# Ledger of designs, part 1: VH-VL binders against q9vne2r244to415

Every score and structure here is a prediction.

Target 1, 172 residues: q9vne2r244to415
Amino acid sequence: KLHKAQASQEAKRELQQALIDDINDEKPYNEITSDIKDFSQRTNIPDHEIIVIIWSTIMSLGEWNKKEELVTDQAVRHLKNYCPLLQAFASTDRSELALILKVQEFCYENMNFMKAFQKIILLFYKTEVLSEEIILRWYKEGHSNKGKMHFLEQMRKFVEWLQSAEEESESE
Positions, changes and structure headers below are counted from each chain's first letter, unless a header gives other numbers; Kabat numbers aren't used for antibody chains.
ipSAE, averaged over its two directions, is called F for ESMFold2-Fast, E for ESMFold2 and O for OpenDDE. V2 adds 0.75 times the mean of E and O to 0.25 times the DockQ between the complexes of E and O.
Where letters were taken out, [cut] stands.

## First folded at step 1 (VH-VL)

Design s8
Fold by OpenDDE, look of step 5:
Structure s8 (fold): chain C 172 residues (1-172), chain A 120 residues (1-120), chain B 109 residues (1-109)
Amino acid sequence: as target 1 above (172 residues)
Amino acid sequence: EVQLVESGAEVKKPGSSVKVSCKASGGTFSSYAISWVRQAPGQGLEWMGGIIPIFGTANYAQKFQGRVTITADESTSTAYMELSSLRSEDTAVYYCARDYEGWFGEMDVWGQGTTVTVSS
Amino acid sequence: QSALTQPASVSGSLGQSVTISCTGSSSDVGGYNYVSWYQQHPGKAPNLMIYDVSKRSGVSNRFSGSKSGNTASLTISGLQAEDEADYYCSSYAGSNTYVFGGGTKLTVL
């Protein structure tokens, strides 16, 4: 059990390093995606774990401002560039939910990102990284306890908007 | 403190186009919606459209669809509104405003307004 | 995307309370809780007073917002001379659009 766990961690580290190298070498995202997919197949790492590694990696590459408003904008701009990569591995409901949870945890653990959560989720929705269904699932029952009240309140208006938009589309 | 500074007054002929700029300073720009609202002399506020710069896609009021173009330059934190085929009825003060939520629901910061006069 | 309906004018005496109504439809005021109120003094840009029907945007607690059905209301209590202004309601109207009311001129007597 320990050996398997160690092997898995080593594989994840290897993947992260490979991703960093590819990004630094300005490799096209379609090629990066292909490389990650090949790696995933060889190591049997599922997409919901891959997408978390991608998130952690791309966030580690940023030099973040300490001011909440500035870092929010910075984060959105930074993440926008990687949305195609994230979208490629947001292939399952589990993967999408894993991403949202990781974002929530990140924003909770980094205080200057507490206000960035809603904007990041908005970005991922608009770029089709996250579906409406999974956002609503997260909101209803899938959320972490870390900063729960803060993030649910922050997302309240967005969720209401999503629900209203769906109703309008069904009525047409 | 976040401020929106708009370009100067314009005098235009009917049939021409006008482009008004709105520069944001003292805060963030890319993840917040910028709306354009105009007000004719002695009249009420009229929403024209808006954009979230990071998304690059603008939304327009039906009345202005096809005649107004809203854009944003993230590098300069500047939003633009271009109105074509100008008419006398387009004479108004044009405001840009920031929507913090990005849903065009609350405009908490406003520009000073740009007067556009359309006359023959 | 038709303008929301407001009374053209309302008046009240110093210290009194006034209410301004904003009537829309199920596609805007009645459909969403995204109603805002703006105050505008002559020659100045509008100021956000209320958002999300009843939330104050850093303004006096004399200003309050509510909604019932397709009608939103702004109530100003303890009228002061500086409250004399034009007031506009607004609402999300679906499909990423926004609509304003026709405006109400408030006179303080």
Scores: ipSAE 0.308, ipTM 0.769, lowest interface PAE 2.3, mean pLDDT 91
Fold by ESMFold2, look of step 2:
Parts: sequence; structure tokens; C-alpha cells
Structure s8 (fold): chain C 172 residues (1-172), chain A 120 residues (1-120), chain B 109 residues (1-109)
Amino acid sequence: as target 1 above (172 residues)
Amino acid sequence: EVQLVESGAEVKKPGSSVKVSCKASGGTFSSYAISWVRQAPGQGLEWMGGIIPIFGTANYAQKFQGRVTITADESTSTAYMELSSLRSEDTAVYYCARDYEGWFGEMDVWGQGTTVTVSS
Amino acid sequence: QSALTQPASVSGSLGQSVTISCTGSSSDVGGYNYVSWYQQHPGKAPNLMIYDVSKRSGVSNRFSGSKSGNTASLTISGLQAEDEADYYCSSYAGSNTYVFGGGTKLTVL
């Protein structure tokens, strides 16, 4: 219903502001995570929506270089600081896929980030925010159409590497 | 153009430790992997371990786990490899190398090598 | 632990072709696993020649990589004196670790 959608959107904006306030107050990430979990329980917002809000909020805090050549390392450095927070809400396959799709959308809509997608996903793989299973699912069937040719090609070598490790495990 | 410059040659006694530095210049240090590879006289290449500085994690070949520590200092663009409990068989040239992609093991830039000699 | 097996030495005459093999398990070479090739002249650091069976930019088209089953191969055609060097293959060895083959000394006759 419309009134339900409006209340949900208000709760999401309130979460965004609370997260910004907590980060500006320099709260420890375990305390920020606890605050978000309490908010999520009170408002019944599922983890796959929470993690997208966290992504959008932490990216809004960056002062991004307009030069594509510089932004990729800037983004990875920024995001590394928040991987523990993202990991806390990457609790299901659905939440992980929602994160990849949001990253894809973000890079597509912010053209200076078009080359950054693979490096961000690599960061999330290495920090265990994203599982290899979900990255492979995104590649095969879960991706959106936004810039898909570009992002699929960007990920091709990494995905082929992941598939080799998976096949070898199953063979043995 | 990325360059890797290693610290100078070392002569060490058995039982001591050595710490070799690898300073990167001309590129973005934090986002690619730095691997450490050694080569004993007349022998082949041996991968010891590596680190991706922006991720903060290091991985080690099983042979060296427990004796080697690999770290990175992003503020100085320098990676370090420390090998403890040295023995004469640790006499080798120690290379640092960049793997730009961070997961393929494609080491495309190499330092000049640091000779470590372990003798009594 | 994974091991990559290379012949200790190979030789060829000027202008001939030579092939250096790198054999491992399915987990080391087969499937999509990337195999890289390095050239090392005496007293020098290794130089990456081939990554994932493709040559590195600036490497002569006389060098080519291929893979079949559990064996990767480096082929050098039109052999020249400067190709005399040691050659190493490498691959992923699991858990974000890597391994080199034992090396092959190429002698140009």
C-alpha cells in the first residue's frame, strides 16, 4: 500500500541520517552495528535493504575525485574502512546479491567509477563481505542490464579464476 | 611507471632475523599485491608470501608460516618481509614483486633483489 | 602441496622452435587456472613473459603460451642467442598462495 511505502521510506531516511551521525561521532563499528540492528528490528527492515542503505550512505560520505584514473584506489581505500560494517549485514545470499547489484548500479550511474567495479568486488571477496558463490551467481544470471557488457568483461578473468578453484574442489 | 626498490644486502648470523624493505614509487601502492620470492644460489624461484596493503592481510606459503611476517606501511609505500630464526639454508636473493590484479599471481614488476647471507 | 614439474633443461639450435612444459594436477593447471611464464637471465630479476597463455605487451611474438589438460607449454620460435635463460612457470596454489615450477634452463646451440 501507498502509506506503508511512505512509512518505510521515512524509516530508511532516518536510518541513513543515524548512520551519518554515528560515523561523524566516530562511534566504534560494533556500536554502529548494534544501533542499526536495533533500528532494523523496530522497523522490520530486512538485511538485504539495510546493506544497500549502508552502501549508499558510506559512499555519500566520500569526496570523490572527478578523474576516473584516481577514483578507483580512493574508493577501495574508503570502502576498506567500512567492510566490517557491511559484513555484519551480508547475512544471506539475498543481502550479498543486493550489495553487488547496488555496486553495479552505483558505478553505472557515477561514470567516474565505471572502471572501479572489479576492484570493489575484489575487496569484498578478500574481506569476506561477498562469497565466491554469490559473485558467480551474479556473473551467470543475477546481474542487472545496467552496463552489463562492461562489468561482465571487467569481471571475466576473476570469475574464470574462481570457477577454476571451484571445479577443482568438486573434482577431488 | 611503477618501480620497486629493495633495501641493501645483509649479512646475518644463524638464529637472528632479517627484515627486507620494498619501497614502491611511481604508482598506487595500496591497491596491488606485493609478493616476496626468494632464490637460493643455483636454485629456482620460491614464493614466500604476499600482501595487499589496502586490504591489510598477508598470506604465506606453508613452508614459511611461523617464520615469516609480511607487512605494509601505506604512509611510506613500503612493504616489509621479516624472516626469523635464520639458518645457512636461508642464504638467498630475496625479491619483492607487484601483482597488479592481486589474485592471478602475475608478477609484472620486480625489485632488484636483496642478497641475504647467513653465516657464522 | 601442489607441485609444478618442468624439465630441468631443454636445448635448440638458432632459428629452431623449442617447447618448455609445465605439468601439474588439475588444481594447478587445468580448467581456468592461470599459468604465467617468467624469463630470468643470470644475475637479473625474473621477467613476466606470458600471463594466462597470452603474451605480455612488448614481448616478441616468437613467444607463445598454450595449455592442454594438466600441462601448460611455452613455445619459443625462431630461437635467438638472447633466449638462453632460465624459464619458470607459476600458478595459483590455493588459499591466496602461489607456486613456481622448478625452472628450465634453455640452452641455445
Scores: ipSAE 0.007, ipTM 0.550, lowest interface PAE 9.2, mean pLDDT 83

## First folded at step 5 (VH-VL)

Design u2
Fold by ESMFold2, look of step 7:
Structure u2 (fold): chain C 172 residues (1-172), chain A 120 residues (1-120), chain B 109 residues (1-109)
Amino acid sequence: as target 1 above (172 residues)
Amino acid sequence: EVQLVESGAEVKKPGSSVKVSCKASGGTFSTYAISWVRQAPGQGLEWMGGIIPIFGEANYAQKFQGRVTITADESTSTAYMELSSLRSEDTAVYYCARDYEGWFDYMDVWGQGTTVTVSS
Amino acid sequence: QSALTQPASVSGSLGQSVTISCTGSSSDVGAYDYVSWYQQHPGKAPNLMIYEVSKRPGVSNRFSGSKSGNTASLTISGLQAEDEADYYCSSYAGSNTYVFGGGTKLTVL
């Protein structure tokens, strides 16, 4: 039981390092996704754990400004380059929710990113990494308690926008 | 620190169209909400529509639906408003304005305004 | 016709206070969380003074916003000559749209 848990943790660290190596080797992202899918199959790591490792890895590659507005712009531009990779592993509601919860935790633990959360989620919505349904579910009941009131308030207008568009569609 | 700079004044004939540009500097354009607001001589402010550039989809006031097209180019940090089928009542100053939070609930930075005159 | 109703004009003497009202037709228009106030001097672009009930940084403490029901109010205390301008309220109108009130001309006597 302990050995199996240690092997799973070691597999996840190996995946992170392999991803770093692939990015540093400038592999095309379709080759990177194939490599990760092969690794996932061999190790039985599910997509909701893979997508969190991808997030953590690509964020570890940034050299982040301490000024809040500048870091937000850096983060959006950085993440935009990797949205196809994240999309490839946003295969289930669980993987999408795992991603948004990891973003929430990251912004909570890195105070210069506190205002970046909404803009990152907007990017992921535009690029179809995160669905409307999962963003609404996170807002209603799926969020963690880490900075809850701050991030819920930050997202309020976006959520109201999503809800009004859905209401408009049903009324037509 | 952020500035919005609009294109120059225009004189147009009835039935033509006008396209006004709004270039943002000193900020992060893609996640702003950019609104277009007009003011006819001696009249009040009238919201025409707006866009959040990262979404690419514009929203319009009902009065202008079908006559206004609002677009954004993230690579040049520029928003555009095109008003078609111009008539004399469209003579006004046209402002672009920014909402930093990106939801159209306030406008904290305004362009200088573009005068559009519709005359024969 | 306008979703936000303002008086056409108000007047006040130097050093006194004035209040400009902004009344919405429903709770979604003119609601507390979405009303902002703009000052516009002749020939200039509007300037945001109040976002909801909070004063924008750099705006004088003489300007304050409040709300009761569907009516928002801008109060200007200690009137000064430069306060003479047009004032507009605005509100989020749902579906990512926005609306302005008709405007109020403030005359400082």
Scores: ipSAE 0.105, ipTM 0.640, lowest interface PAE 5.3, mean pLDDT 84
Fold by OpenDDE, look of step 7:
Structure u2 (fold): chain C 172 residues (1-172), chain A 120 residues (1-120), chain B 109 residues (1-109)
Amino acid sequence: as target 1 above (172 residues)
Amino acid sequence: EVQLVESGAEVKKPGSSVKVSCKASGGTFSTYAISWVRQAPGQGLEWMGGIIPIFGEANYAQKFQGRVTITADESTSTAYMELSSLRSEDTAVYYCARDYEGWFDYMDVWGQGTTVTVSS
Amino acid sequence: QSALTQPASVSGSLGQSVTISCTGSSSDVGAYDYVSWYQQHPGKAPNLMIYEVSKRPGVSNRFSGSKSGNTASLTISGLQAEDEADYYCSSYAGSNTYVFGGGTKLTVL
C-alpha cells in the first residue's frame, strides 16, 4: 500500500540523517553500527537496503575532485575509513551484491568515477567487505547494464587473478 | 612471511641505464603496491615511484618522471625499476618495498637493497 | 615535492623518552593521516615502526606516534641502546605519492 511505501521511505531518510549526524559528531563506528542495527530491527529494513543507504550517505559526505585521476585516489581513501561500517552490513550475498551494483551505478552516473570502480572493488575485497564469490557472480551474471562493457573490461584482469588464486589455493 | 629479494649490485657508466629487479615470495603479489626507494651514501630515503601489479599502473615522483620506469610481472611476482640517463648522483642503494594496504600508505616489507654505482 | 622537515639529530639517556618531529605542509602531513615512521640501522634496510600516524605493526609499545596540524611526532619511551638508529618519517603526499623526511639520527647516551 502507498502508506506503507511512504513509511518505508521516511524510515530510510531518517536512517540516512541519523547516520550523517553520527558521522559528523565523530561517533565511533562500532556505536554507529549498533545504532543502525537497532534501527534495522525496529523498522525491519534488511541489510541489503541498509548497506545501500550507507554507501549513498558516505559518498554524499565526500567533497570530490573534478579530475578523474585524483578523485579515484580520493574515493578509495575516503571509503577505506568506512569499510568497517560497510563490512558490518555486508552480511549476506544479497547485501554484497547490492553494494557492488550500487557502486557500479554510482561510477556510471558520475563520469569522473568511471575508472575508480576496479579500485573500489579491490579495496572492498581486501577489507573483506566483498567476497570473491560475489565479485565473480557480479562479473558473470549479476552486473547491471549501466556501463556494462566498460566495467566488465575494467575488472577482467582482477577476475582472472581471483580465479587463478583460487586454483592455487586448492592445489596446496 | 613475505620476502622481497632484489637483484645484485650494478656498476654503470654515466648515460647508461640500470634495471633492478625485486622478487616477492611467501605471499600475494598482484594486489599490493610495490615502491622503489633509493638512498645515496650518507643521505636520506627518497621515494622514486611505485606500482600496483594487478592494475599495471605506475606512479612516479616528479623528480624522476620521464627517467624512471617501473613495471611488474605477475607471473613471476617480480617488480622492476629501470633508471635511464644515469649520473654520478644516482649512485645509491635502491630498495623495493611492499605496501600491505596496496594504496601507498606505508611500506611494511623491504628488500635487502641493490647498490648501484655510477662512475666514469 | 620537498622533503618533510626533521631534526638532524636527537639524543637521550637510557630509560628516558625522546620525541622526533616531522613537519610537513597542508598538502601532505596536514592533509592526511597517512604518516609512517621507519627505523634504520647502519647498513640495513629500513623497518616500519609506525603507520597511519599512530598504529604499530607489532613493534614495541615504547614507540608511539601522534600528529597535530602539519607536524607528526614519534615518541620513544624507555630508551634502549638498540634504539640508536636513523629515523625517517613519511607521508602520503597526494596522487599516490610518498614524501620522506630528511631523517633524524638518534644517539643513546
Scores: ipSAE 0.719, ipTM 0.886, lowest interface PAE 0.8, mean pLDDT 93

